# VHH binders against Probable E3 ubiquitin-protein ligase HECTD4 (HECTD4), part 10

Target 1, 370 residues: Probable E3 ubiquitin-protein ligase HECTD4 (HECTD4), of Homo sapiens (Human) (q9y4d8r3627to3996)
Amino acid sequence: SGGDPTYAFNIRFTGEEVHGTSGSFRHFLWQVCKELQSSSLSLLLLCPSSAVNKNKGKYILTPSPITYGEEQLLHFLGQLLGIAIRADVPLPLDLLPSFWKTLVGEPLDPEQDLQEADILTYNYVKKFESINDETELEALCAEIASQHLATESPDSPNKPCCRFTYLTMTGEEVELCSRGRHILVAWENKDIYAAAIRSLRLRELQNVECVTAVRAGLGSIIPLQLLTMLSPLEMELRTCGLPYINLEFLKAHTMYQVGLMETDQHIEFFWGALEMFTQEELCKFIKFACNQERIPFTCPCKDGGPDTAHVPPYPMKIAPPDGTAGSPDSRYIRVETCMFMIKLPQYSSLEIMLEKLRCAIHYREDPLSG

## First folded at step 1 (VHH)

Design y06 (framework vhh_7yz9_2)
Fold by ESMFold2-Fast, scan of step 1:
Formats: sequence, C-alpha cells, structure tokens
Structure y06 (fold): chain B 370 residues (1-370), chain A 118 residues (1-118)
Amino acid sequence: as target 1 above (370 residues)
Amino acid sequence: QWQLVESGGGLVQAGGSLRLSCTASGFTFSNYDMGWYRQTAGNEREWVAFITSGGRTTYADSVKGRFTISRDNAKNTVYLQMNSLKPEDTAVYYCATSRYTGFLHDYWGQGTPVTVSS
C-alpha cells in the first residue's frame, strides 16, 4: 500500500518543541551527558588507548554483565539519542566509532577498531601474530612471565609461561576458552591465542547486550527504520554533530550582523587566524563560541535525505563589540554562547587576532570554576 | 547489516569429499580472520579450522591432514575442503568472523548440515 517514506522520519513530540538555540534545554542535555560520563555511574569509561594519548577523551560503554539498573540507564541513553535527533540538539558525547557501528548494525573492523580502542592489546596481539619461530615465542612468553598475562609452568622447562587467559577492559581475568586456565600457549596454538584476545576485546567493544538496551530506548523516541538508511558516521552526526571542525563549512554558514562585511579587514584576519589553528584549537574555539565541542547539525528529515549537505540549527553570527570606546587591540573577544555569536573587535593585524583568539580559547574562564 | 551464508553441506558416504563455502556481505571481508566450527547433538561447538586475514592456517587435530581451509578475498568467501570424511565428522558446520574461544563468539552464520554415512 505504501506511505511517503519521508513521513516515517517526522515524529511529533507531545507539547512544545525545543529549538537548538534554547540555552536551558541545551544546558540540561549537557549536564545529563556529563553525569553519564562521570565516574559516579560507571556507565561509560575512557577507552584504554586514551591512557597512552591515542583517542584521548573518547569513551566506550563499560563492558560488563548487564544489571537491571544499568539496563535502565542504557535505555535512557537511547532516549537521549532519540531526543537529540528529534530536537536537532547535539549531545556532548565522545564515543568511539565502534559504538556507532554496533548501533546501526555494522560489524567492527578487527584491525581499525581494536587499534583505536586498545592500542596496547592491539600491539600485544600483533607481537604473537608476527612471531616467526618457536624460540622467539618462548622468549616472548618468558618476557611477560612477571606480568599479569603470564603464568609459570613447572611441567617442562621448554613450555611457554602463558595461559589462555586475558584481562577484560575492567581488569578481570577471564578464560579465553573452556579450561583456558589449564591450556598453555605453544607454537601450535599461538595464532588461536592471539585471535582469542582480539575476539575478547572486539566483543567487549561491540557490547551487543548494552547496545541492544540503547536501541530499545532510541526506538521509543524515533522509528528504528531510520537506522537502515544511516552510516555510523551519519548516526554520530545526527546525535553529537561532526567529530571534526570543518572550517569551510563553518565559514559558509556564518552570518554577519548589519554593518559588517565578510571582506572587512578584521574579519579576513579572523578567518586567516582560524586557518592557522589545529583541530584541537578549532574544537576549543567552537566550545568558546557555543559551549559545544562540535558544530551543531541540522537534520534534513523531510526532504533531501542523508546524502544532502547538512547545515547547523543556527548559523554562527559575527557582531561588533558592545559600545566600548578605546583601542580595539586592547579589547577581548566576547561571545553569546546561546546565540552562537562572536562579538569581534576590529583588531589591527592577523598576529593580534591570532593572539586574542588563542587567549580566548586557552584562558576562557568558566565563572563557576572559582 | 552483515551476513554470512554457508553452503555445500549434504549427505556423503564415508571416504567421500565435500566443499563448504561461506560468503560474507556487509563488511570488509579481507580484514577478518575466518574460522569453521561444528556442533554435534548434545555437545558444544568445537573449532575445526582457521585462516588469518594474511592467509595463515591452523587445524584441529581431529581434521589435520584431511581438511583444508582457504579464502578468496575478491569473492568475500571462505572455503572448507573436507576429504576422507568419517561418520564422526557428522555435524552442523558454522562459519564465523571471529575465533571460537570456547564461550566467546562474535559473528556467526546460520550453519550447514553435513551427514556422513557409514
């Protein structure tokens, strides 16, 4: 019989809809997500790679047997994702691509996803996979014998000191197979050992039970048929915004207050200075400008579909400073975060603009920081 | 959505041969280690053969010398060539994207039955 598929994406909330420019609603979602990422709930944890400065600040769902209480929190997380999509309000969640892949039903890549999430375990697995002879294996097992991953065998002086066990991401020792505590790593089984560790870590990252609870919560807010049309990156985009700052995109969606021109000298210095920024500095700039670490995304749900260009819920605005007389070069940049508005002094050079922008992003004081 | 589809199972007499195929879709097959597993009535699934993304192979003692695992990355397919079949090889054979480590499993096919008559 058929309906318009576009209408499947258009769900009405009961009551009033909240726009992305509503500071109170955006701050509410920020606070909730901050609590979910806090150590007090243990629902999310920093990925192991974060400890060695790879994917610093990126989270995964805690891989553990799901309790009723944890299932309710995961269901609630799913509802938050649905609300973010419906309201076009990005969530400040920094989850690894493995979460988004599992959420949309895509399998994990055993090379890329393991390396991104747990570089130490990835390197450990690669060592065992790359071994060329039995003597090299015995040397490696002996090397790690004094660590948590190896146990000495008294049966024979020629036996390796490793068993078919490994630590979970939460630090618990588990058997990689039935009777794994009684199976020693040997030349004949080293590849199975390496793959068993890889399988354990990827299974923890995929975390199907926890993601199923998230999907149930999401499905209570939006039709899950939407996920059939989305890539993992598109799903992240619609819930958390772009994971990188695209300066050309930002510039194209910037509005200038009456009396300002894109070609004004200080505005040219502004864009020139941002072109010199690293991605880390650009993320800090966006946080300074709108209290989010990512550029907001606008979902084109009615027309255009997932293959069309995306625009933020509101454009960044550049405005003149509030009435202050005196030297422009002595002033500081002010912002109205709820409006995504920059009040930009007419700085006399690119160098001064760059200095003032770096001052703003590094020395921005939260007045509540005390 | 990812999918693994096994084929090639059937009834064969002892001493005969069968070739099982497992075709993958929805993911980058060439990056995955692949394994074949089997399950007999009343028993847990047991590992049979394994092939790494780089082409290295390993076999269970019960099938070593009789079974050969191989892959064709262009066709997204892993194969299990079974020779000199015995009645005790009767089982449902499963393809997996991750290794069977006893109780730990990630991605599985639906299974294909193999019956070896004496």
Scores: ipSAE 0.000, ipTM 0.315, lowest interface PAE 14.3, mean pLDDT 76

Design y07 (framework vhh_7yz9_2)
Fold by ESMFold2-Fast, scan of step 1:
Structure y07 (fold): chain B 370 residues (1-370), chain A 123 residues (1-123)
Amino acid sequence: as target 1 above (370 residues)
Amino acid sequence: QWQLVESGGGLVQAGGSLRLSCTASGRTFSNYAMGWYRQTAGNEREWVAFISRGGSTTYADSVKGRFTISRDNAKNTVYLQMNSLKPEDTAVYYCAAQSYYSPLTSPGDYDYWGQGTPVTVSS
């Protein structure tokens, strides 16, 4: 049969409070999310701030008129978010807070959301609002015209001119008002120009048409009424997990195979080594261990659950290695990704543990062995 | 140490029924979720059915409405009632136990496995 196999598969696991699923299924969801965040589909766009190392690698929904095919992909994205909530499987989607705000019906912050998405445009808006001299205005207009116009002014192809136009986030020059290409930015209207630029970016970020399609897909999986009860952060956490790896949380909820204790020397080396990891290395470690880059989060106030603890649906497990071949220090770390299980050799030092863990995470990212 | 022993397999005509049993020894069976898998020569193990510690069940699409998984904690036994058997159900059937709390269907999810019991459905 055709249709959405991810949706069909997820519905089959609704009989228990524990919403775990197979490693193969989690890997499939990871691949789908990475494809959605690829340039080949044009569905998601790296935010402009990413180009200047602010919110690097964070995406927004592409702000352009949508085709029928793109609408179907947005609907599918909504279904994936619903599946993530129902199955408690975090999706590796790197979307700006503005997406989550619009999805739950919260208005955008004209200062914060613009700054996060497009710091260069935000800085220009602030400069127009703060200038006190007409000479500074002329310099600022010349700078914008030279850097932000995709094409030269229709009145002068060899001389940029600051008019009531600006570039969309997709690089298209648009008029900010009727006949904007024929209206010069001057002292009397500079604040109106700044407000118009801000309004353009906020409308692009809000992207009501695309978010409506996502909401429709989400609504086919979960009741849309729930969106009005969640904060934007709660929605992000329920769909994508924590935006960082919380090592303290991971350690507190790790399960040990019978016969192993957290205080065992090699396990102490394991946690010591992970404490030396950067967030990027921790994300690679989670990808190595369970084929995903995020850790799921369970609300401590959950009805019937523990009152103070966060209990993930499939906590990390530490087990001894298979077999007895060779010395511990000569062995490699093995994992059962479908179980979030690490088969950990009794390495003799922190240095060896760190080396083996880094070897494991780099091998998975770069499988070329020669 | 901890053993899972399957029984009840055999030869049956298409449209017939068989009840497979899997008995655990040496551990508290009620603390484990149980699954049934099947395997044909040259293919990987295919998930058939799952039963949680609490008795909640899920089934592969190919067996829904025909197979029923159940458990008897007093006897340390999980059962697979197979009705309306088809030739494509011919396989070696394995029971499996999961020591971790997750309703997963991958073979790697399960810690303990039986040796398997063959089921042959003829037409």
Scores: ipSAE 0.000, ipTM 0.098, lowest interface PAE 22.1, mean pLDDT 76

Design y08 (framework vhh_7yz9_2)
Fold by ESMFold2-Fast, scan of step 1:
Structure y08 (fold): chain B 370 residues (1-370), chain A 118 residues (1-118)
Amino acid sequence: as target 1 above (370 residues)
Amino acid sequence: QWQLVESGGGLVQAGGSLRLSCTASGSTFSSYAMGWYRQTAGNEREWVAFINSGGSTTYADSVKGRFTISRDNAKNTVYLQMNSLKPEDTAVYYCARGWNYRSGLDYWGQGTPVTVSS
């Protein structure tokens, strides 16, 4: 009754709204991370590239101006990262490399990081940079002006024009410079326009103010001097696990139910089919098999995790199907996601195995699409 | 914060040449477009030449083929090479930083006079 509303909200968010069994600390952390990546909080934003199937399902910190409430949530995110490091428990967070770079103090790459985060803005910038013909520029500006808001220039009333403004990642129009809404894009300034848009997007991605709040939260759990010794990839590894699926590593730690051998023909077809998968397909397969996109180091549905830094990853298990009725080729792959267990029919060919695996991974509902 | 200083003006005979220089004091010179403008007594300032951050150039019809604008980003300097000068080129020449040759000009030099005798 006498508490700060933001503190009351943080306590409620971290304890009162999370479902789990008492003592399931790692399960609790996973549920909290799922909530942070949900649309119910404006803390994280799907990267713009995600809308065109590039870095699908990857997040950035929302570049909106920071409020006290948002600062407390960012501080809490930092504490979660620190807890993950200290407890040796990976978090299911899907943040772009630009977040990890800024967190450890590395500068962003103006080509690579912009392309990864916002391919549409990257392509837009490249169009203006690559134009070698004034007539081509006039045509592009006329097309852009006609699609949004076409106003005649006071300096060139017969020509449609675009201006020194752009949309932020949250969709508001901003001026790229003082009086930008009154400055026309023209042959003389097209490269400055492109550079200004690039600079705006990179500042939003770097998001120094929000990352500073995350670092403050992290610093309450671990010494910040540790960050000076870690690469962005090492920081992600220590908090969230490897961002890619290593098929040889997965195979080496896979367990087979009594009566099944790695050399069984249908199991050879299984590994052969996965070898033909792209990284995106492998991530979908792991999500199908254990409800997460990374190889788990803890039981996916229960508190657990490694007792020490040397404990192997949580193993994938291959078992026969629950029933024997009908042809093996007519059955579908079943999974027990909480146990990371595949119930695999004895399919008669590599082609059938590949088709059944692709069917399983592509017909799973995408939680990000609704 | 930003200052522009022009040099190289003077008296020249018709058909002669002059090179004007404009040195900028300030950060991020290479990111800005630069232009040259001229003004005669009793007339408004007119645009002469403009160069963007990428090195692309644009010229007024009255100077095309005679004047060349260039830049040296290492020296924070923009140049105007004026060849085949005419009496009507007599003016005070100003350099400016801007976004468009007709609008968005935010910093100006003090000007350097050029007199072309017939």
Scores: ipSAE 0.000, ipTM 0.175, lowest interface PAE 20.6, mean pLDDT 77

Design y09 (framework vhh_7yz9_2)
Fold by ESMFold2-Fast, scan of step 1:
Structure y09 (fold): chain B 370 residues (1-370), chain A 121 residues (1-121)
Amino acid sequence: as target 1 above (370 residues)
Amino acid sequence: QWQLVESGGGLVQAGGSLRLSCTASGFTFSSHAMGWYRQTAGNEREWVAFIYTGGSTTYADSVKGRFTISRDNAKNTVYLQMNSLKPEDTAVYYCAKEGRVFGSPDYFDYWGQGTPVTVSS
């Protein structure tokens, strides 16, 4: 069809060659997704909550008018999602649930989704909703004005006031309703003001125009009717793998090598130590164990062919260490990342197990693994 | 406000036939692809057949050669003709329109109430 290099590249991705080069193709998809989530492109935006350590590292589609170049990248993103579903190749994308909800056509939860994406705006809205006295409203407006969030009153240029305007997630001031720049927040309309801000953020999170471009790209690879069959979590699962490390899920699908049992003391220490990990530490552990940032649903081997059987989830294996020289407590954990296999020494205590696991996750992609 | 209304399900003997209908309202039917899905107890919903705006059709491998999907744009109706029915075809059948994002709550529910089909051995 000629045109932009992005379309030429996409034609290559949807060709038969993608099935013949699974290992190098997986690496390329990883690099592409890394670039899409980088600050080099304005396609994805870290959610506002990330700035205050809520949903740290989670992205949303940038809520702005689509340019031609951005439309092509969004279309391409949709094609990547379709390829992930068809080829069962997980993509390392960290998008908020609001993206997946909108993609499959589920409405956003005005409490939960706003809180997850923009806790500061959520708290701001809640302050106005919780005010029970006109004097408290005046005090809140004065406090906001002191933070340069309020604008000058056109009826009184030296009196700071709240108006029916708010900042978009990209920092542009917009009117919440027709002639909002001329409407003052007052006791009789404060709840309408709060609701209008909530509606603005939810519209930005839905980002209907950008998601439509993604859906167009997705529809070039798979029938869009498949989206009506999937929950948002199932859609994310089929494209990116589990968004969090579910320890019970991992444990339930773990295989033990001959001679080892889940009830062995050092294996109980292993699971006990992982129970003390944060989600960030668990993600680092999975990266250490299988060279992927999510629990794999396909073989993590680099040279996996198009006829490779898919086993969701691909099971983690626990094996004894190679050799018996020295004290178990002096050994370090070794892994076979392509097999999702942990070679686990019989550590004598939970404390030692925790120390060794934390040491291991510091050395992601450890060249001494084996 | 859009709506899908399914009908035509019921009890049938193995080897028999049923014709399901789905009437749409509240949207431009002719501009949307339409499909049929089914769900058995304890299993995920599976797609059965799709018909696109141009009349092209696709079918799940389990129903190819036995089921035929068709549409009547003048009546805003999509049909599923089911022949040579098997006990394994027992399910609740759902009509769905092509998934779309409108930014309106009214467009986030993409299928109708369903119509049950029971095939006896």
Scores: ipSAE 0.000, ipTM 0.098, lowest interface PAE 21.4, mean pLDDT 75

Design y10 (framework vhh_7yz9_2)
Fold by ESMFold2-Fast, scan of step 1:
Structure y10 (fold): chain B 370 residues (1-370), chain A 119 residues (1-119)
Amino acid sequence: as target 1 above (370 residues)
Amino acid sequence: QWQLVESGGGLVQAGGSLRLSCTASGFIFSDYAMGWYRQTAGNEREWVAFITSGGSTTYADSVKGRFTISRDNAKNTVYLQMNSLKPEDTAVYYCAAHRIYSDTKYAYWGQGTPVTVSS
């Protein structure tokens, strides 16, 4: 559509009950979630820790004043979460635990959640908390000023000083308290300063106003009383699946076709090659294998594919390739995505297995490209 | 608490051999893939050899045929046998256990052991 596609989608899904899922519908949800996590909508922000390779690729709701347009997008996000639960379709959303905690009404951990979301601010706060004397505080303020983190005094333009102000996650300078721009950090108030920064960042992470809009959207699809019975992790698992590809977990829940053993040489090469994969490569592998970036909890395809009930997660299956023509090393890995089934040639070495797996995950860029 | 303790580095003449050892504790060693990496001043850490939990091995082209990686799960130890050493092999060698993501940022790392190969 040429208009706001999320608003049009909301009208349709508010009136519809979605229980079964087709491949095209899964692809649509995947594309929508990909766009929500893009810079195009500014609805989700990469967490600050991501910039220094901690929780890389993990998002938070953008902490900004809520507009009508943002409220509608957040409501839509809530509806997507509800649809994921009803349709058993995991969404490829990479949100920090702080989002899930707030969604189910759990308080944030002031140490852990801050460290996970914004390690630089966490370290900054800890430096002020650990200061032992006034000389050390003066040295820290001078160091911060040299890194362009401290504001010069209005009364002494060349004197470095810290004030009761800090940058929001979106880069806006705000006052930590009334008249904070005129209050200097001193020995007597440094702990209050550190606590105020921690409180600011935790309020931004919690983002109660935005999460309330998400809850409203979710509540249009499922009863909100359900949230009081779920842990934050359980809520994430019900909507997005496991937040990472745990190879031990995948291996423990893998089934082998009759005649194949986990100890077969090419099966050992398969697991060994996956042990060499980065998390990004494992996500691409799972997408290649079942058209989603997380380990499925239910059958990936309910549009007429095999429908066998399994205790979560839904098992990956390893089968031999179709036919016997040619050298195993010349064959490509084939998959039946609706069954989460890998048709694996008897490759002769770990190096060939790794090369073929990497070829497979880079060949298919889109979930339904074929 | 996890730890990786490396040993066996030192000074050796070109054409010589060294055996590096890395002993692990604080995690289930037999379930983890083990790797050897090396770093020279001014360069990023370079992968050298990898051994899977099942014992399959792979090597960087620069060391293939000269280096052998092996493991002894009963001793929680991984080894790197380095033969036909060249001055270009001079580096600090690091042991890594590939944890959850099989990625260097999620690996358990040793502190490194220096290897100097004289011409």
Scores: ipSAE 0.000, ipTM 0.433, lowest interface PAE 10.7, mean pLDDT 77

Design y11 (framework vhh_7yz9_2)
Fold by ESMFold2-Fast, scan of step 1:
Structure y11 (fold): chain B 370 residues (1-370), chain A 119 residues (1-119)
Amino acid sequence: as target 1 above (370 residues)
Amino acid sequence: QWQLVESGGGLVQAGGSLRLSCTASGRTFSTYPMGWYRQTAGNEREWVAFISSGGDTTYADSVKGRFTISRDNAKNTVYLQMNSLKPEDTAVYYCAVGSFYPRTGMDYWGQGTPVTVSS
């Protein structure tokens, strides 16, 4: 029963946390989550779809054999999820729905979850399923040879062919079945080949071994009966916050400094510009405004009516800029991230507002910048 | 690669007690949740008891108050103490990791240990 002090427990008591509105504890959790999502730990992998700008910035658990160190990090991840639930503090983790489904015990969707995680493998599988004749199959195998996935036929040494092998998400070639390296893809077995690749990728996405370690860590912090009551989306909501930005919700919970009105021309330009943003741009905007990638919110606990779904603990605030020097159109948007406050210049047009907002969300934090 | 070995099953009279043990090897035991399941011929496996890495426990309604699950991380062992046994408790008992909530896929299971409760 020596569960020894958990990483979360030790950090909580040795970190000498300062409690207050700015939240040193929240900053600490953000930093830890960013380190877990860093390439230096190899615990989380950017999903393959992100390489072609689908689900950009979304992660999966790395589907490699688990080491002792990785097991401890996965357990710690589970403890962080439990702390998020208990403390009602969202974590900046960008995990695919397949992780949340597996965590709560829901099966993966073989069409949708594969498309979300690995659109290139999904398209590859569909090409084999949709091929109309043997000549088209031979042409497809020749095309694939240019991508180092095919070998030469033993019946014709210069004719490229596919075998019952495929690359794992980490780039290792594996056999799809016993002696797969010696089995050629042919007209008679192409659908079995496609199904085997789909099964491999879905097994990697489910990653039962790693998710089991995360569950172990979660269970050390919260009653595990909770997992049987939550949908995948509800689990994500309770740990990381809503995975999309609801602009109407954000607008409804925005506060304006005395003297500013929602109907002011530049305020109308502000909301009009955000309406033109993609979800990716809206997430970057929230990151710019409050140093979090999702809108923070908490259940009102019986203080709300039917119209009160969620109230952010720190509602977004819009204030005028400091000082009056120069043309409003020449100024940049400034923020107080700890207060979720935007200091918004009175830009003269929607076009200028959109340009300035996009400039703000694409600003790079250069380590050499002052 | 997990190896789970159950022991302690056998024949017992109704109202008696029995303690099952499950020893795990091949992985770090202390970080994983563990559970007990049972199966009778022709029926699906039903969960009996669950224990988290932190020691939190939950039980099926049919065994609440009679069974107690515990773990010894130093020995890589999980136990099921069964008291006030009934003929209905007759089954093959399985130790498991990763199978505590409704989900599909491969989980790590032991070979099972039979328990027979005579009337």
Scores: ipSAE 0.000, ipTM 0.159, lowest interface PAE 19.7, mean pLDDT 75

